# VH-VL binders against q2ft37: the designs that were tried, part 16

Target 1, 241 residues: q2ft37
Amino acid sequence: MGHHLKRVVSPKSWGIPRKTDKFVTKTSPGPHNKNALPIVVWARDQMGIVRNMKEAKHVLREREIIVNGRPVRHPDMGIGIFDIVSIPKSGKHYRILRDKKGRHVTIPIDEDAASSRLVKITNKTIVKGGRIQLNLRDGSNVLTDKQYKSGDSIVLSLKEGQKNEIIDHFPFQPGNMAMIIGGKHSGVVGRIIEHIPVPGSLPNRVILKDESSGESFETIDEYVVMVGRESPAIDRWGIEE

## First folded at step 19 (VH-VL)

Design w1
Fold by OpenDDE, look of step 19:
Structure w1 (fold): chain C 241 residues (1-241), chain A 120 residues (1-120), chain B 111 residues (1-111)
Amino acid sequence: as target 1 above (241 residues)
Amino acid sequence: QVQLVQSGAEVKKPGASVKVSCKASGYTFTGYYMHWVRQAPGQGLEWVGWINPKSGGTFYAQKFQGRVTMTRDTSISTAYMELSRLRSDDTAVYYCAREYDFWRGYSDYWGRGTLVTVSS
Amino acid sequence: QAVLTQPPSVSGAPGQRVTISCTGSSSNIGAGYDVHWYQQLPGTAPKLLIYGNSNRPSGVPDRFSGSKSGTSASLAITGLQAEDEADYYCQSYDSSLSGYVFGGGTQLTVL
């Protein structure tokens, strides 16, 4: 079945019971790759706001769910970390994060917080005309005339009339605050202490320090997302220790 | 049938905390958001916040941020609202209300209310 | 003081038609959020009367009707009966406050 996978082999990051049903919705290719949480699994299994696939399809047809400013139309669309999920008719907004176990968690947020989203720059492409295309972790891209570096985070507006405008920037550098979004230390927020380039095809290493516990963590570039500068945007991003 | 049974009246001193319970029955507790609404004597209704009993997620009115904590125990289908640093103007009947339609945001069943009196 | 404005009181004789207005703004009713109505009898908890602007739950007489236009909503009661004497509240969502909001309430007296 192209739209389903065995529930027992569903990603641990989904944080759903695995022994309830035989199958679960498979995430379609798209945002956040294969590790993304299908919107129907989010709605049904995590949030409990729909009872079954039929009901999920109904609410999606009615454009009841908006992700990052766009209505969701398919139940297998994937959502991931830092995505903004909105229910426009009831004024409910959510930010997707990861807990310390690497599981998707849904954080309710207010209207102001829901007006922007954080996203990591994966790489850059120079397009015709000399403009720079930022390729983002969620698979989307943004054109800009400003210089940013791979690994940096940008904040994009979701407001009508200024969608995808870059309204803030968090450089990937020692001294700035970051969140680990993969590996065994997923969910950890800490200050970047050192960036260690590794020659060859191996990933670069990053050392972070949790200032609350004083503990140091080592991870790779791919799993690091900048979430602030001298201070984390805790109030804005809903990041909890 | 759907029932929301709330805990009894409370009398508290200023600065104290109060925790009101709301036991749900007659439906799947984790399938519906639970709202809390209060009403001061002779006054109108005021929304306090909501909780998703399934996920435990909460969202509070700005007015109550930092003072209110909503929790639930799914094993006994009970929602809780705790309000701290009580003031005299917190005196009110506190209602739990089931949100029937998550997508439209209205409540179809209400508890009978719990009177919380804050006095010196 | 309430975000949604209602008249503090309305009155009518048995059999008459009365209307209760609920005036909002561009951040709530005018933003497209649904309006819901609750009836609160003396000494009791609120009861859902109208949901989604104009829908009646089962058990609510067809004498009760709701409408919405622009930044305002209205509750109409036809064939007024003694048992309709109660407080009525409109409810919606306000984006500027990031929260659900109620009207100030209207006391309906049956003369």
Scores: ipSAE 0.902, ipTM 0.955, lowest interface PAE 0.5, mean pLDDT 94
Fold by OpenDDE, last read:
Structure w1 (fold): chain C 241 residues (1-241), chain A 120 residues (1-120), chain B 111 residues (1-111)
Amino acid sequence: as target 1 above (241 residues)
Amino acid sequence: QVQLVQSGAEVKKPGASVKVSCKASGYTFTGYYMHWVRQAPGQGLEWVGWINPKSGGTFYAQKFQGRVTMTRDTSISTAYMELSRLRSDDTAVYYCAREYDFWRGYSDYWGRGTLVTVSS
Amino acid sequence: QAVLTQPPSVSGAPGQRVTISCTGSSSNIGAGYDVHWYQQLPGTAPKLLIYGNSNRPSGVPDRFSGSKSGTSASLAITGLQAEDEADYYCQSYDSSLSGYVFGGGTQLTVL
């Protein structure tokens, strides 16, 4: 596996020092794509729970790390926002978020919070048999017979026997709470005030209001993830207003 | 040699806050989680929470949620535990303990403890 | 009070074998979480005695052994010595509480 990237050009979102080593692990194609943080970088550089790639590979072989209910197999597997990382043998669970600077941050969470994950619906595809495939932001998909809209968020169960069942839904609509996950306002949580469709190839605009500061923010559809309805699911997502 | 040196005994009144320090030496401070465990006089051990000195991430026992704050200063390899809104039943010896194995969750080195007495 | 149940006290004569039980539930020991043991001598901080159910750190005599089965764990001390007089605590993790848990502690008296 010669998947290396010059460390100095590593994504800013990784939030790692860039001048320590010449190279860093490149994320393999898969979940979150360009927004993905390699699990080894997470473990080594952010968490400090492994010292080097050799140790990382060892713990992965032992299935010590679970992401979204599945054991991580490769050190270059990417993790991203709202992913749930679990260390089952020690009872440690984490949610990946973004800080106000757009950097990946790891938030410890309890067992209950770790039993589900939030994910945005990017688009829908009708599959054979007439069922609806929801294509999710992280690159995964789920089948459902219920109607959802692009831009909505769904909550997926990570519990054994109920994996990937939709247990909750946050519609993309004015009045509901959302988090900005890209652009200069990344990390901001606010209430959607207005959705402004833009004709042409330009992205649609979304106006959010931070209810704590009273400040309004403008972003685009792509950067908006619903995190609640009248109130954010703070107790579940650890999102601060 | 691994050492965890804790701050001295504290006497506080109910409603006050206490901040206990734990200075680590003899190992890479950011390479190991730090746990805090307390023991009331004549009682057993009670887990308070842990901190990852590398990331600053913390996780507290439900009992102490909203009342305990764990921090660290990596420049001096020191972990801190602050407990607010103290009450008499918070009287205990507070220990910092290094978690040797992140993946299994046991502590191999313990500080000598800091007695915190809460009395009116 | 303690999530893990230990006998409050055990005693034995020098040279004897004593056993300290640690009884948990399906949300901790029974869920597959490791059990660790600590020894606390009078007036001192706890010391790691057994980790990972049955492993001894360096410096711990082979007189000490640990085991786990089902929802319970056990610490065995053979060839009991006067210096073994201490409090012993088992420790694990409980998923229902989302936290690390200790036994109530067992006071070992050497007669």
Scores: ipSAE 0.920, ipTM 0.965, lowest interface PAE 0.5, mean pLDDT 94
Fold by OpenDDE, last read:
Structure w1 (fold): chain C 241 residues (1-241), chain A 120 residues (1-120), chain B 111 residues (1-111)
Amino acid sequence: as target 1 above (241 residues)
Amino acid sequence: QVQLVQSGAEVKKPGASVKVSCKASGYTFTGYYMHWVRQAPGQGLEWVGWINPKSGGTFYAQKFQGRVTMTRDTSISTAYMELSRLRSDDTAVYYCAREYDFWRGYSDYWGRGTLVTVSS
Amino acid sequence: QAVLTQPPSVSGAPGQRVTISCTGSSSNIGAGYDVHWYQQLPGTAPKLLIYGNSNRPSGVPDRFSGSKSGTSASLAITGLQAEDEADYYCQSYDSSLSGYVFGGGTQLTVL
């Protein structure tokens, strides 16, 4: 069996009942962070498509679940915001998002939407030959000849034959739409009003405005992911109750 | 035994909305997706969409996008399909169907159907 | 109109073998999606007959069989019986439509 943590101390972002079982699967190091949602928790507790770990392991062995174009093999693999989860044999596709309470939510999407994914650029490295390696938030990287900035979001193709091609770009700049993915304002979608560089080791500040409510939020660069330009590039941000 | 009990026949005017219910019993309601399929008189089967009763997630056929809303009440193991802006060609028997295998996408149990008649 | 093409009708005498074809395309059956079959008796709801191309649910006699090849699937009924008179539908998924699709249905008449 995999590593476990006490269910009562599971991340709030998982959005699962905490007083049902004593333990829950701990996310393995990998994509996103250690608080990412384990695929087995997603499948069992959120989606209800498996009943237990045994079933989860079975479907994973059969490569029934694809995340970002790759089959999932381990039940403790973490998924997170903007990941694309596909069930290829049944034609079901999902995007992982956050609701207004900052909980992971699974949004069904069509084939077209499932053919790409959004990811934030963490930093850049120039590799031999003069090409630019974009280091992405999920720990992966892509090579490009085009100039992008840290903090920008890129849209990567998941289509066969075009995997990891950059098909769109959302600059980190005032006037563009962003989502807060960390801190107390996780899940908020708004327009960047101001980017405030802070001298020293402190994180830069970002002011966002939720255009639906008119409310302004302050966060840090690390927690901001560009999700569009004039308008968000995705249709839904959560499940409505 | 698995049973899907649907609401009774409906007669609606064009432009109106109809909400059909499907009460499930004999199994864990939140453990299986629920599909809705309709059949116009003398015609074939047409897929409308599915709902995950556990998460509430829904996915609709493109044809019905913007007009159909699928919901569920887990406390009474009931799924609902609401179709708005009804037209005469929406006249059909509407079936709820349990998706037995999430991974392959087939339905093993079907309700008896609900006739929805749209007529001026 | 139906995405999957079935013959409108087939007929056979008791004891005979009949075959119902289900023709798709590269975006559904040809894309590797499973084909399922449903039987609909007159005035009743559809019943699962074959799942996963060739598997029979409990209660379905072995005289029903399914197969899939290329962009097409087929339902075979051997030892045809009077109670087999019904409409038969194939079902799959179509990636171009992002949705589940049915054949137009085949009316089987037992002579």
Scores: ipSAE 0.920, ipTM 0.965, lowest interface PAE 0.5, mean pLDDT 94
Fold by ESMFold2, look of step 21:
Structure w1 (fold): chain C 241 residues (1-241), chain A 120 residues (1-120), chain B 111 residues (1-111)
Amino acid sequence: as target 1 above (241 residues)
Amino acid sequence: QVQLVQSGAEVKKPGASVKVSCKASGYTFTGYYMHWVRQAPGQGLEWVGWINPKSGGTFYAQKFQGRVTMTRDTSISTAYMELSRLRSDDTAVYYCAREYDFWRGYSDYWGRGTLVTVSS
Amino acid sequence: QAVLTQPPSVSGAPGQRVTISCTGSSSNIGAGYDVHWYQQLPGTAPKLLIYGNSNRPSGVPDRFSGSKSGTSASLAITGLQAEDEADYYCQSYDSSLSGYVFGGGTQLTVL
């Protein structure tokens, strides 16, 4: 079992043909789950901006690709939903989203949209000196003195001089808008009706309503990412609705 | 030999739409972004936007948001630019241009241009 | 009012040197974005002349050179020839407009 996986077992979210090649690049351990897209697959197979691994390694050595404000170092580093990918020298910027079929899509965005990122708080840790560290779904962390809860989303600045400043907050609560990022409802945007904590090792349940269709559905809290308050932030994140 | 062959001149009335085509040959169409740039008579160059033929992703200059749509058909290596709700100041030659260097954002091959005239 | 400012015209005799300026601002050239130059002969499409501030593509003679400093760039043409009679445009990226920008163009006349 090597670090290259067969295309037959590649996640469908990568948007590559599963049965045309024997091997693709495996995702390195790191942010996002097993459905994270390796940067080389993104650049070569989705975007067509490099032709092969040799060219991919060259552009990474040159620090040409910035993900969430940091240069990508390894071709198998994973990117995922809500990540900001920037090509600073040509002014090209992208947000990674999913389409309604659950596949990763790359949305071109302007400079303003590329200056911040949306991220879910997964848990909190008390660190040295009693400070609060927010641990984020993408594997990053921020320190804060303000009250935030696990399950909330925050918006972090990527602007020079303001990096990791929390500039907006979407509480995980009934009435607020969320996007579903996994399971059979992946890509759906809905309003939270109810959060049902479940004792033990079973996932907590969340009931949401798609107000355009009027249909309610259920998912688990792991798959819920807050994207707005009472009104959806559709224009802000480029989410199709 | 790289070639970008554009559709012929168009005459349109205000309020109409126009769709200009750009057929590429001599290179891998999906390996390079395609830009659209226009030039009003006697005026300078104005960037309209780009399309990635591989992904279909587009990005438009703010001035054209809501009026321009860029598409492509990879089976015939052809890019398209459609401009709607035309007005007289949209009269221009519209160029397609291949972005040679994705990382630095410059174009090396240009089509010969398509004159679009908007008059009542 | 083009985002990048170029002189409307310049002229020179055959064999002489001319310089074409391209003045930007802190949101484009002054932010460190590269400047590219295009030549447009009468009745033709633009042609890449200089990329990345100072690099010449294959087939562009050494008598064309480019430079960048601060918020401005410059194209120099030496050994002027009659076929250099053209319009010249600088291009960069502007972060406040989130887009590519051209200079207003400079008409070069060879006397």
Scores: ipSAE 0.837, ipTM 0.937, lowest interface PAE 0.8, mean pLDDT 88

